VH-VL binders against Cytochrome c oxidase assembly factor 8 (COA8). Designs and how they scored, part 80

Target 1, 167 residues: Cytochrome c oxidase assembly factor 8 (COA8), of Homo sapiens (Human) (q96il0)
Amino acid sequence: APERGAERRDTAPSGVSRFCPPRKSCHDWIGPPDKYSNLRPVHFYIPENESPLEQKLRKLRQETQEWNQQFWANQNLTFSKEKEEFIHSRLKTKGLGLRTESGQKATLNAEEMADFYKEFLSKNFQKHMYYNRDWYKRNFAITFFMGKVALERIWNKLKQKQKKRSN
Key: E = the ipSAE of ESMFold2; O = the ipSAE of OpenDDE; V2 = 0.75 times the mean of E and O plus 0.25 times the DockQ between their complexes.

## First folded at step 12 (VH-VL)

Design ja14 (from ja1 with heavy chain S108H; framework fv_ebrasodebart; at its last look DockQ between E and O 0.03; V2 from the best seeds 0.00; counts 0 for: pae E 14.9 > 2, placed apart)
Fold by ESMFold2, look of step 12:
Structure ja14 (fold): chain C 167 residues (1-167), chain A 124 residues (1-124), chain B 108 residues (1-108)
Amino acid sequence: as target 1 above (167 residues)
Amino acid sequence: QIQLVQSGAEVKKPGASVKVSCKASGYTFTSYGISWVRQAPGQGLEWMGWISAYEGNTNYAQKLQGRVTMTTDTSTSTAYMELRSLRSDDTAVYYCARDQLYDFWKGHSPFDYWGQGTLVTVSS
Amino acid sequence: QAVLTQPPSVSVSPGQTASITCSGDKLGDKYAYWYQQKPGQSPVLVMYRDSKRPSGIPERFSASNSGNTATLTISGTQAMDEADYYCQAWDSSEDYVVFGGGTKLTVL
């Protein structure tokens, strides 16, 4: 929902993440939330005997993760930029300074910030429509390739069984 | 238009310190980082470190640990780099660049806007 | 510590295609970035995120990144393209930025 999503993403950026997946893992690994996108990256397992079809599925999942993380990192950055500009504009209109007496950043109350959130979502409506379209396209493609990999594995088992029967 | 304007050239003696400023304009300063990159005469680019303009978190190149301090002043949209205990091999042009990090797995550090550079000469 | 290796120089005739390589261990698992630097000037970003081109960079600039090698390609090379070119990536093992040693492109 708009109410919770915007409030959850109002965090300061920090240094680059230091997560490294365990060596010799035979599973996909989920890292900590990325500082900009707030999404958990996946480090994909690459088996030694990965088939061409399995490789294509893995790369498609990697590309989809990159696309998703970039979208949300860019949205969070744009949100932060426009939020600060909105706050500065409203403080100036009220004749208030940008910082409190203690030197901390001045801010607006929740009712005033609600106007910002509605404006931000309205301005970004088309971008979110394209994101949803691309998300469904990518999810469908990934599901399709997962099915193809499953069939490839079944076929290899059947070929192995037929080889055993012919001896 | 986005601009990074740096302080003027400096001439220093070995053992002194230098503080280079980088004033940003044309964008929301607190939404990005600033990286510092130096280039010795006739040499390539060397990354020195990064500072977040939002909270002041830093990451310094290992070779410079203990000698470099990076700070920001968000009220003036200005980043600073101070290098202490200068040696003759610190003679270089020092650049600031806007830094946008976002992709944990692939790394993302495009330096899309650069300052004009600040020549720091260290001579006996 | 990770290293990005570039040839020190590349020469090309005007109108021909120049290729500048950048080699690093598993570089294709990272984003590669390319910068152009003319004498006495600041570096300029010419390619980012492997193959994307910033506004104002001519379409004759392209790039790719796979395996251990990123490649900057300039088709129809012009005299104005003569410059030093640097690749850049992130070193996950030490969590910092790495530049290649640079390649001087000469158009003759």
Scores: ipSAE 0.000, ipTM 0.460, lowest interface PAE 14.9, mean pLDDT 78
Fold by OpenDDE, look of step 12:
Structure ja14 (fold): chain C 167 residues (1-167), chain A 124 residues (1-124), chain B 108 residues (1-108)
Amino acid sequence: as target 1 above (167 residues)
Amino acid sequence: QIQLVQSGAEVKKPGASVKVSCKASGYTFTSYGISWVRQAPGQGLEWMGWISAYEGNTNYAQKLQGRVTMTTDTSTSTAYMELRSLRSDDTAVYYCARDQLYDFWKGHSPFDYWGQGTLVTVSS
Amino acid sequence: QAVLTQPPSVSVSPGQTASITCSGDKLGDKYAYWYQQKPGQSPVLVMYRDSKRPSGIPERFSASNSGNTATLTISGTQAMDEADYYCQAWDSSEDYVVFGGGTKLTVL
């Protein structure tokens, strides 16, 4: 089995969203779209009496979010770089300048760009398949732990009701 | 095997012109372009310009505009670079390099193959 | 005019990791290329599109590009790796190829 050399994921600089939720917030907060991934980060609330299961769920959600942010940041960067190089190569081949007479960046027509998108998607198809697979696995795990946490909360509520009836 | 073979060393006087050739082999000449890069003694690399072997389109470095002309002969798979009004500061090794054109997706990189270089000496 | 800045020289002991940096404004938003040039020889492409290695280039060569800096990394540096290294990028504003000033790698 050829050892798939770990493509060192060029970690796009994790633009830590400077969005800081209010200190007294008891809710998860959604930040603005990240400039690289275009995904909205979630700031997860940490309860004072967080159970081990709740903590595990929170960590899993955080890790999944980070993973997703990194993936799309890298994909968007790669897409942008390849698109620019493609446009340049085509314009160069046509002997066209990079700028129009109006000083705007020269663009290719829709047909030429369609070819780019088709080839880009084709080239990255396997990568997207793996992403989707891993996305489902991660979300399944999250959902599973959400269920466990829900059951734990129900059980704790029932115990509290029993204690109140016994007093 | 892909090869770029350049013409031999040239000695020119100031104000003269030099024409360097670059013969390509081992690939479809018209599917690529040729870039020219020069290197003065003990200095770094300087891009001079590019020519399409397919359409003959050119783009030259601004510093060399009006003095440089790049051409191709598809029948011989040869690229030419002519530099006019030579000055002492044009003394350099001149390289041709294969440069990608249309086939962006073939995974070939610009400047993936280089000629052996041609020394051009401009002396009074 | 976009300028790519490289350290003029880097020294490394055999078997150690060499790192050569190339800095430019928004270089991370562009593809970086790397060339090796030995004395009296033509440049050889060693890395393309930030981190891709051409056929025939040893696996000890790797590269990254982020922010304003591209980095060429040579792990387990050998005596044969002593050369000048140039980074390169395309300047879309002026439509020309830009080379760094070059870095002389010395293997001590």
Scores: ipSAE 0.683, ipTM 0.875, lowest interface PAE 0.8, mean pLDDT 89
ESMFold2 (binder alone), look of step 12: mean pLDDT 89; pTM 0.923

Design ja15 (from ja1 with heavy chain Q100H; framework fv_ebrasodebart; at its last look DockQ between E and O 0.35; V2 from the best seeds 0.00; counts 0 for: pae E 5.1 > 2)
Fold by ESMFold2, look of step 12:
Structure ja15 (fold): chain C 167 residues (1-167), chain A 124 residues (1-124), chain B 108 residues (1-108)
Amino acid sequence: as target 1 above (167 residues)
Amino acid sequence: QIQLVQSGAEVKKPGASVKVSCKASGYTFTSYGISWVRQAPGQGLEWMGWISAYEGNTNYAQKLQGRVTMTTDTSTSTAYMELRSLRSDDTAVYYCARDHLYDFWKGSSPFDYWGQGTLVTVSS
Amino acid sequence: QAVLTQPPSVSVSPGQTASITCSGDKLGDKYAYWYQQKPGQSPVLVMYRDSKRPSGIPERFSASNSGNTATLTISGTQAMDEADYYCQAWDSSEDYVVFGGGTKLTVL
C-alpha cells in the first residue's frame, strides 16, 4: 500500500530524494524538498500511449531535474563544509574556544563571515556562470518541445474530429 | 627543502617537566602554525595543541589544559612544547608538524610536514 | 560524539584493492584527511579535504567521504603501502583535531 511505501522510503535515501507517489497516479507528482539540494523533485507520469515526442520531452525534463538536483546538492554540501572549515580555522588562529559560555557553537562576527561569503562567491563565480548558461539552454529546449507536444495533441484531436464528420 | 628537526630523546621521572624543541627550515616560519602530536608505544596519534608562529596564539587539547605550554622563537625559527607534571602514561613519541594558516583558495592541509619525533620516557 | 572509528587491521594481496574506513557521526559534513605511517617513521599526509591528493602521492591512492563514513582506497596495492593509516577531522567540541584509532594495512 501507499502508506507502507512511504514508510519504506526511509530505508533507502542518502542525499537524493526518493519520494514515491501512489501506484495508481496518472499525474506528475512534486515531492518534498530534497535535504541536500533544497529542490522539490518531480516524479513524472509515463502514460501508456506516450508518443516519441512526448517521450523526448519527458526524458529532457528528467535529465534537467537530475542535473539541477545534483548541482545544488554538491554546492550546498561544499558551502557547508567550507563554512565550517573557515570558522574553525579562524577560531583556532584567534585562540578562541569552539563553544560559547552557554555551550552553543561559537561563531565569527558579521564582518568576518562576510569575508567568507565574498570569497566563496568569488571562488565559484565561473561555475555559477556556466550553470546559468546551461540552465537557460535546457529550459529553452524544454519550452520548445512543450510547444511541439501541444501542437501534436491539437492536430490529433482535429484529425479525430475530421474523421467523425466524414462518416 | 622543508625540514622540522626535533631535540633528542629524554628520560624523565614522574612529576618532572620536559621541553621538546622543533627547529624549522626551508620555509617562512611565521607564515604557518605548528601542531604537536604524540603517540604512545603501540598506539595511535593524539593531538596535543597548536601555536601560530605569526602571532603566538595557542590552542591546547582539553585533556592537557594546564599542563602544556607551547612557545616559538621566531629569531631561530624554533617551536617548543613543554609538558609538566609528567605521568607514566605520558610516555610517547612527540611530533611537531607544520600546520597551515588558513588559505581559502588552497584550503587547509594540516600536518603536511612532520618532525622526526622525540621519544619521552617517564619511568619510576 | 567526536570519535573516529577505524578497523584495527586490513589485509590484502599484492595488486588488489585495499579499502580502509573511518566512521564518525555526520563525518560527511566535514572534511576528512588521511595519513600514512610506516614503522619507525613520521606520518605522511596522503589525502586531504576528502578526496584531494598531495603532490608526490601515487594516483592509486583515492578517498571519499559521505554520510558517516570516509574511505581511503588504494588500488594495485604494493608491498611499500604496508603501513598504519589514520583518518583525521575537525572536532565540533573542545578539541580542534581528532584522529581515528589507526588501521594496520598488511600486504601478503
Scores: ipSAE 0.186, ipTM 0.678, lowest interface PAE 5.1, mean pLDDT 82
Fold by OpenDDE, look of step 12:
Structure ja15 (fold): chain C 167 residues (1-167), chain A 124 residues (1-124), chain B 108 residues (1-108)
Amino acid sequence: as target 1 above (167 residues)
Amino acid sequence: QIQLVQSGAEVKKPGASVKVSCKASGYTFTSYGISWVRQAPGQGLEWMGWISAYEGNTNYAQKLQGRVTMTTDTSTSTAYMELRSLRSDDTAVYYCARDHLYDFWKGSSPFDYWGQGTLVTVSS
Amino acid sequence: QAVLTQPPSVSVSPGQTASITCSGDKLGDKYAYWYQQKPGQSPVLVMYRDSKRPSGIPERFSASNSGNTATLTISGTQAMDEADYYCQAWDSSEDYVVFGGGTKLTVL
């Protein structure tokens, strides 16, 4: 079994979204897109009387969000680095400078860049497959706990209605 | 086996020129470039420039512009670096190194193979 | 001109982990490369593209690059690892290669 060398995930700097929701908000807030992942973070509301199940759901959502943010931050960084080095190597091969006569950054044409995208996707195919698998697992777990919380809330409402009828 | 073999040590006077050769073997010469790096005694590495063995295009370090010329001979798989108007501060070991061109996806890296170095001494 | 800053020296005991840092503006947005140079020898590529290891380089060598700092890590450092280590990056703005000042690793 080839020892899967633990690819030490270069932790992209966790751009802690400085978005602070209003203190009196009873709802989840969506922040602006993160500069590294381009994903919009969600600030989860914490109820005063949060049940253990609600807390577990919230934590699972938070962990999943962090995981997703880190994955895409790292993926976007890798993509940017590889793209830049690819463009440079191709320009060198063509005997072209990195800058046009107008001083703009030289770019490759769409056909040449298609080769990059194809190879990049091919190279990262397994990584994306694992990501998708784990994404589905995490979302399934979240959905399951959402169902449990919904049932708990229904049960609590029924108990309150019974108590009001008995008084 | 991939090898870069450089010419022997040179002693030059100030104002003279030196031409260092770098013979490549063990790979397709025209599929790569050659970079030159120098190291003054007890100092760090300084990049001098790069040449494509495919088209012969070059890029030189700004500090050496006008004084350095890099060339390749594809028939002999040899790269050359000429440094003119030599000064005492040009005393260094000069290295050639294989540099990548097209094979970004093949896992090649810039400076993955180096020559043994050529000592150039500039003395009055 | 982009400057890569390395500590001039690092000392480590045999079997311990050595860490050599390379700092530069937005270095984490670029690929970092590492070279080992022993006295009287040519530089040898030991790490490329932040964390990739060339063939023939021991597994005890690893590297990372984040923020403004690249780090070369040598786990279980051996006497044979005593050398000068240089980081390197490419500056796309001026199309030139930049080396760090070098770090002398001493194995005590």
Scores: ipSAE 0.651, ipTM 0.853, lowest interface PAE 0.9, mean pLDDT 90
ESMFold2 (binder alone), look of step 12: mean pLDDT 89; pTM 0.922

Design ja17 (from ja1 with light chain K30R; framework fv_ebrasodebart; at its last look DockQ between E and O 0.01; V2 from the best seeds 0.00; counts 0 for: pae E 19.9 > 2, unsure alone 74.8 < 75, placed apart)
Fold by ESMFold2, look of step 12:
Structure ja17 (fold): chain C 167 residues (1-167), chain A 124 residues (1-124), chain B 108 residues (1-108)
Amino acid sequence: as target 1 above (167 residues)
Amino acid sequence: QIQLVQSGAEVKKPGASVKVSCKASGYTFTSYGISWVRQAPGQGLEWMGWISAYEGNTNYAQKLQGRVTMTTDTSTSTAYMELRSLRSDDTAVYYCARDQLYDFWKGSSPFDYWGQGTLVTVSS
Amino acid sequence: QAVLTQPPSVSVSPGQTASITCSGDKLGDRYAYWYQQKPGQSPVLVMYRDSKRPSGIPERFSASNSGNTATLTISGTQAMDEADYYCQAWDSSEDYVVFGGGTKLTVL
C-alpha cells in the first residue's frame, strides 16, 4: 500500500504558495499540496462540448482525487492524534511531564516510538489493504475510460475526413 | 443548440407496428445514448429502454422485452424505436431523451434534453 | 423493479415554499433527478445528481436525497411553477431507469 507520510507543518513560516489557476483554462492544473492530505489537487478542465465519456472520465478522476484526499487527511489526523496520546501515556507511566525543563515538548526516542509505529501499522493494516485495492480498481477504471475517450476522438476525426471526401 | 426532433403522430390498429424517429443535432451523437420514455394519457412517465450511439448496445424495460427494437443511424444522427404487436394500452406520447448512460459503471444518467414527443394512438 | 412513490398533488400559495417528496428503498444510495412537465410540453430537467441545478433553472429550486427519501423544494413558488414533477433514479443493479408516479403542483 502506498505510504503517504506523516503530518505536515502548516502553521510555521514557509515557502508554501497559493496556486490560483487562470479564470478560464484549456488545460488541467496541478495545485499546491492540500493542508490535510498533503496531496496535490488537480483542477480539471471542463470543455464547452464535453462528451458523456469525457464527462464520466473527468468525474471519475475528480471522485478518485476526493476519495484519496479524504483517506489521507483522515489517516494523517488519526496518526497525529494517536501519536500524541501514545507519547502522553508513556510519559505519564514514567512520571514525566509533557514538557522538558526548557519548555519543549517531551518526546520518546526511536526505540520507544517503535512500539507505537508497530501498533499503528498493525491496527491500520486492513484499512490500508482495502485502500490499496480500491486505488488499483479506480486507476484501472480511469485508464480504461482514457482509452475509450482516445478511440472516440480518433473515430470522430475519421468521420470528419469521410464527410469531407463525400462532399 | 442541442435539439431532438421526433417524427409525427401515428394512428395504428392493434397488432401493427410503429417506428418513431428521433433526429439529434448540436452535439456529438456517437458520444451519447438515447432513452425512450412513454406517457399514456393522464399517466406518468414510463422508461422503455436505452441505446448507445457509441457501441450500439441496448437495454429494454423487462415489460417490453421482445416487442421493442431500438436502433441508430450514425450517418444521419437519428435514433429509432420500433414497437411491435401494438395494443390499445400502448396509446401514449413517446419521447426520446439524450442519455449519458455511464454504461461501464452503470452509474446515474440524467435525461438532459428531450424530443417534442410523438403521439401514437392504437385503436380499432 | 424499484418503486418511487410521490404524493399525487401538492398545493401552495404564491410565495410559499413547496416540498415534493420521492420515496424509494435505499434511494439515498443512488442519484436522484427531477423533471418538470407543463401541460402539452416535454419534461425539463430541473435538478440532477441529488442537489445540482442546471443552468437556466431558478435558484429557488433546490433538492436533497438521503436515506429513503429525495425532496424537491421550491422556495417563493410562482404561478409559472405549476406543473407535474417527476423524480427519477437509476437502478444500477438491474440497469433500469425508474420514475416516480408524479406530483401535480398547484399554485393558487
Scores: ipSAE 0.000, ipTM 0.443, lowest interface PAE 19.9, mean pLDDT 78
Fold by OpenDDE, look of step 12:
Structure ja17 (fold): chain C 167 residues (1-167), chain A 124 residues (1-124), chain B 108 residues (1-108)
Amino acid sequence: as target 1 above (167 residues)
Amino acid sequence: QIQLVQSGAEVKKPGASVKVSCKASGYTFTSYGISWVRQAPGQGLEWMGWISAYEGNTNYAQKLQGRVTMTTDTSTSTAYMELRSLRSDDTAVYYCARDQLYDFWKGSSPFDYWGQGTLVTVSS
Amino acid sequence: QAVLTQPPSVSVSPGQTASITCSGDKLGDRYAYWYQQKPGQSPVLVMYRDSKRPSGIPERFSASNSGNTATLTISGTQAMDEADYYCQAWDSSEDYVVFGGGTKLTVL
């Protein structure tokens, strides 16, 4: 069994979304895209009488969100770093400077970048596969708990109706 | 095995020039560049510049502009660094190092192989 | 020019973990490289692209780069690890290679 070297995920600085929903909000809020992950964070509503199942669902959603934020923050950073070094390497190979005569950053055209994108995707293919797998697992779990919460709510409503009929 | 072998130690007078050679072996010379780094006694590493062995394009550190010239001979897989108008503060060990060009995706890294260093002493 | 700042010295006992930091503006947005240099020897690449280890470098060497700080970590430090360590980054704005000032690691 190949020892999965625990790639210590360089924790991208958790950009604490400064988005704070109104205190009296009774629903989930979606913040602006995070600057690192480009994902919009969700602030989950916490009911006053949150059931254990509802709490478990909320926690699972929060954990999944954090996981997604970290993954894409790191992926975007890696992509940017590799892209920059690739461009630099190609420009050097071509005998071109990093700046144009106008002082702008020299860039490669789409055709020249095709190799970069291909190789980047190839190298990260397995990583993306694992991400997708875990994404599905997490979302299935969330969906499952959503179903449980829905059933719980139905049951509670039925009990309340029965009590009202008995009085 | 990849190796960079540099020329021997040099003693020069102020105002003179020195030319250090770096012979590369064990890899495709034209697929990489050569960077030069110097280290004054008891000091840190200072990047001097870079040359492409493919086209001969160069980029020099701003501090050395006008005084340094880097060249390559592809037939002998040898890089050269000439430093002119030598001063006492140019006394250092000079290193050549392989610098990546083409093999970004092959896992090559800048400065993955170094020469043994060449001591250049500038004394009156 | 971008400046990379390293502590001038770090001391560690054998078997303990050594940590060497390299700080620079937006260093986390760039790849960091690490070199080991023993007295009278040429520098040796020990880490590249933040956390990648070259062939032949022991697994006890690891590195990370986040925010403005890159860190070289040597777990289970051995006497043979006593050396000067330099961080390096590339400044894309000026096409300039920058080295840190170096850190002397002493194994006590």
Scores: ipSAE 0.623, ipTM 0.831, lowest interface PAE 0.9, mean pLDDT 89
ESMFold2 (binder alone), look of step 12: mean pLDDT 88; pTM 0.924

Design ja18 (from ja1 with heavy chain N59D; framework fv_ebrasodebart; at its last look DockQ between E and O 0.01; V2 from the best seeds 0.00; counts 0 for: pae E 15.9 > 2, placed apart)
Fold by ESMFold2, look of step 12:
Structure ja18 (fold): chain C 167 residues (1-167), chain A 124 residues (1-124), chain B 108 residues (1-108)
Amino acid sequence: as target 1 above (167 residues)
Amino acid sequence: QIQLVQSGAEVKKPGASVKVSCKASGYTFTSYGISWVRQAPGQGLEWMGWISAYEGNTDYAQKLQGRVTMTTDTSTSTAYMELRSLRSDDTAVYYCARDQLYDFWKGSSPFDYWGQGTLVTVSS
Amino acid sequence: QAVLTQPPSVSVSPGQTASITCSGDKLGDKYAYWYQQKPGQSPVLVMYRDSKRPSGIPERFSASNSGNTATLTISGTQAMDEADYYCQAWDSSEDYVVFGGGTKLTVL
C-alpha cells in the first residue's frame, strides 16, 4: 500500500496544518509555513538509540516550537481582528460601507492606517517584551542542552577509544 | 468564552446515516481543527478522526475508514461528522473537541474544549 | 494499533495522594495528556504535554512521563476528584490519537 506519510504539504496554503513527513525519514523535516504563525515547523526525527539527554533536548525544541507557533498564530489573528475593527470603526465614522462598489473590502489610506500600526505596536509592546524575554530564555536553554549533548557524544567517543585500547 | 455546542440526540435504525453538528464560538474557527471522539455506554473514549477547519484535511480512525465523513462550514463556524451504514455497536455519545493544529512526527493534540456530547442510539 | 494501559480503578482516602498510571511502549517518547470525566459530563483536560497544568486546574494535580509510563498524581485528594481519568497520546505509527481505557478514581 502507498505510504500516506510520504506526502509533502509544500503546496498547502500558509496556515496551521498537519504536515506528514515520509515514514522512513532519518532526518528532521521542515514543513510548509503555518498559515497563522507564518513559521515553518520542524518535524523532529527520533533515532532508535536516542539518549535521555538527547530526548530532553528534542522535547525542549518541540515545546519551544509549539510555544513560538502558538504565540505568532495568536498575534497574527489579533492583528487581523484589531485591524478589521479599526477599519470598520473609521469607515463607520466616515459614513462609508464595509464593501466597495465592486464588492471588495473597503480600506483606509496609508496615512490613516499608520495610526493603526502605531497603536497596535504600542498596545502590544508589553506582550512582545515578555515574548522576547521568554524567547531568549528558551534559546539559552536549548543552546545549553545542545552543548551538553555535544559533550556527551565526545565523552562517549573518548570512552570507546579507551575501551578499544584496553581490549 | 470558548464554546462548542452540538446538535441534539438522535435515534436511528441500522443501515441509516447520522450527521452531528458542532458549532464553535469564542475563538477563530479556522485557527484550529476539530476532533471527534465517541463513547459507547459504559466504555472508554474512542477517537474517530480529525478535520482542519482551514484546509479541510481529514484523518479518520482506520476502524471507521469508508463509513465516516467530516466537514466544516467556515461561514457558520460549524463542524459536521456523518457516520453511514449505522450498526447497533455505533450507539454512543459523540463528542467534538477543539484540536490544536500542530503536528510533530510523534506529536499529540490536546483537546482543551469539548462539546456537550450527542447521544446517537441505533436500535432495530 | 498502540495500546495505552491504565488500571481499571484506584481507591484513595480523602487527603491522601492518588497515582494513576498509563503504560505504553516508549510512551516517554510522546506527549501525554490527561482528561477527567465525571458521570454524565464531557471530559475536561487536566494535564497536557506530560506535566503542564491548564488554567483553572488545582495545583494538587501534577503529572510526569518517562520510559513506558505516564503518571497522573493528585495530592490532597478531595471528594470532588472522584471521576474517570483517561490518558491520551499520539501514535505516529498509525497516525491516530490513542486513549487509555480509563481509571475510576474512588475517594472513600
Scores: ipSAE 0.000, ipTM 0.480, lowest interface PAE 15.9, mean pLDDT 79
Fold by OpenDDE, look of step 12:
Structure ja18 (fold): chain C 167 residues (1-167), chain A 124 residues (1-124), chain B 108 residues (1-108)
Amino acid sequence: as target 1 above (167 residues)
Amino acid sequence: QIQLVQSGAEVKKPGASVKVSCKASGYTFTSYGISWVRQAPGQGLEWMGWISAYEGNTDYAQKLQGRVTMTTDTSTSTAYMELRSLRSDDTAVYYCARDQLYDFWKGSSPFDYWGQGTLVTVSS
Amino acid sequence: QAVLTQPPSVSVSPGQTASITCSGDKLGDKYAYWYQQKPGQSPVLVMYRDSKRPSGIPERFSASNSGNTATLTISGTQAMDEADYYCQAWDSSEDYVVFGGGTKLTVL
């Protein structure tokens, strides 16, 4: 029985953005677009006196970013593969080679490619719906924690002002 | 009338980059590709690479891989060729030519229309 | 690298037939293209797909491709045909477009 070569699932490499902001930065940094996801990663600032709420917010933002990076990296890879397969399949069906007469890589016309895009969108519609749902859930959670952190900061500022008035 | 109009002559120093433009007119830009061919003084034709004006797919000559970048702007029907890390042996006339996108145009020929050429001189 | 080999020069008298060869491994299994280039001008496609003439190219131009050799033939050669001629094909082994070294046609 010929060993079915394990299809190496080309898992998109977990694009840990190698972007390193300056060590003395007191703010969040935006890196260049990731080569797989095309999303710009954010390096989150960590305050010296980070509160538990601030830490929770930061972690949630980081997790959401990682999730988003992975999703789009995989989606872009899938798109590219399926696109190539579609082109090859259509060319073959038409009895055309993968190269033009000039030896260039053959492709399909705009109309034929429009069919691919429609099919791809249709096929991935549910996936995109779930992504959007989860995206909203995550962003709502982030926004909620942003509010909590904002309130905490206000409260701390008020306490400090009171202490300064008492001395 | 189908025309490819290239940018003017360039003089560059070794190590510099040059970007040549090729504006296409008289046909549907996205229905074809653009090939770039260069010719050193008194020498033959050398194929540099190809770009699809529709999808932006590229194929570069192995000799130029890493140094050449081809791009298109569909809004202006313009192709661009950037050559980096220029050397003295990169001194040449650079041509853009209309090329095939797919085999459906069995009535069309590759390199059927050429730009007027752009002289790039690399000198110290 | 797959090289298309052309003679560096060919001379012909006016009214005679000029023949320019292009040699390459299994070139006959591929489409050959021919370009004319006059001094200071861009190349012009004169033959495509071995033997087909583009619109505007005189009937005196013909070409063939068999075995390892493509041939451009110019019957009744005229002074205006003096130019450099390049053959071109796609090299499947290296997956790129190859030009011949060019042939200078002189009309004496």
Scores: ipSAE 0.012, ipTM 0.565, lowest interface PAE 9.2, mean pLDDT 85
ESMFold2 (binder alone), look of step 12: mean pLDDT 88; pTM 0.919

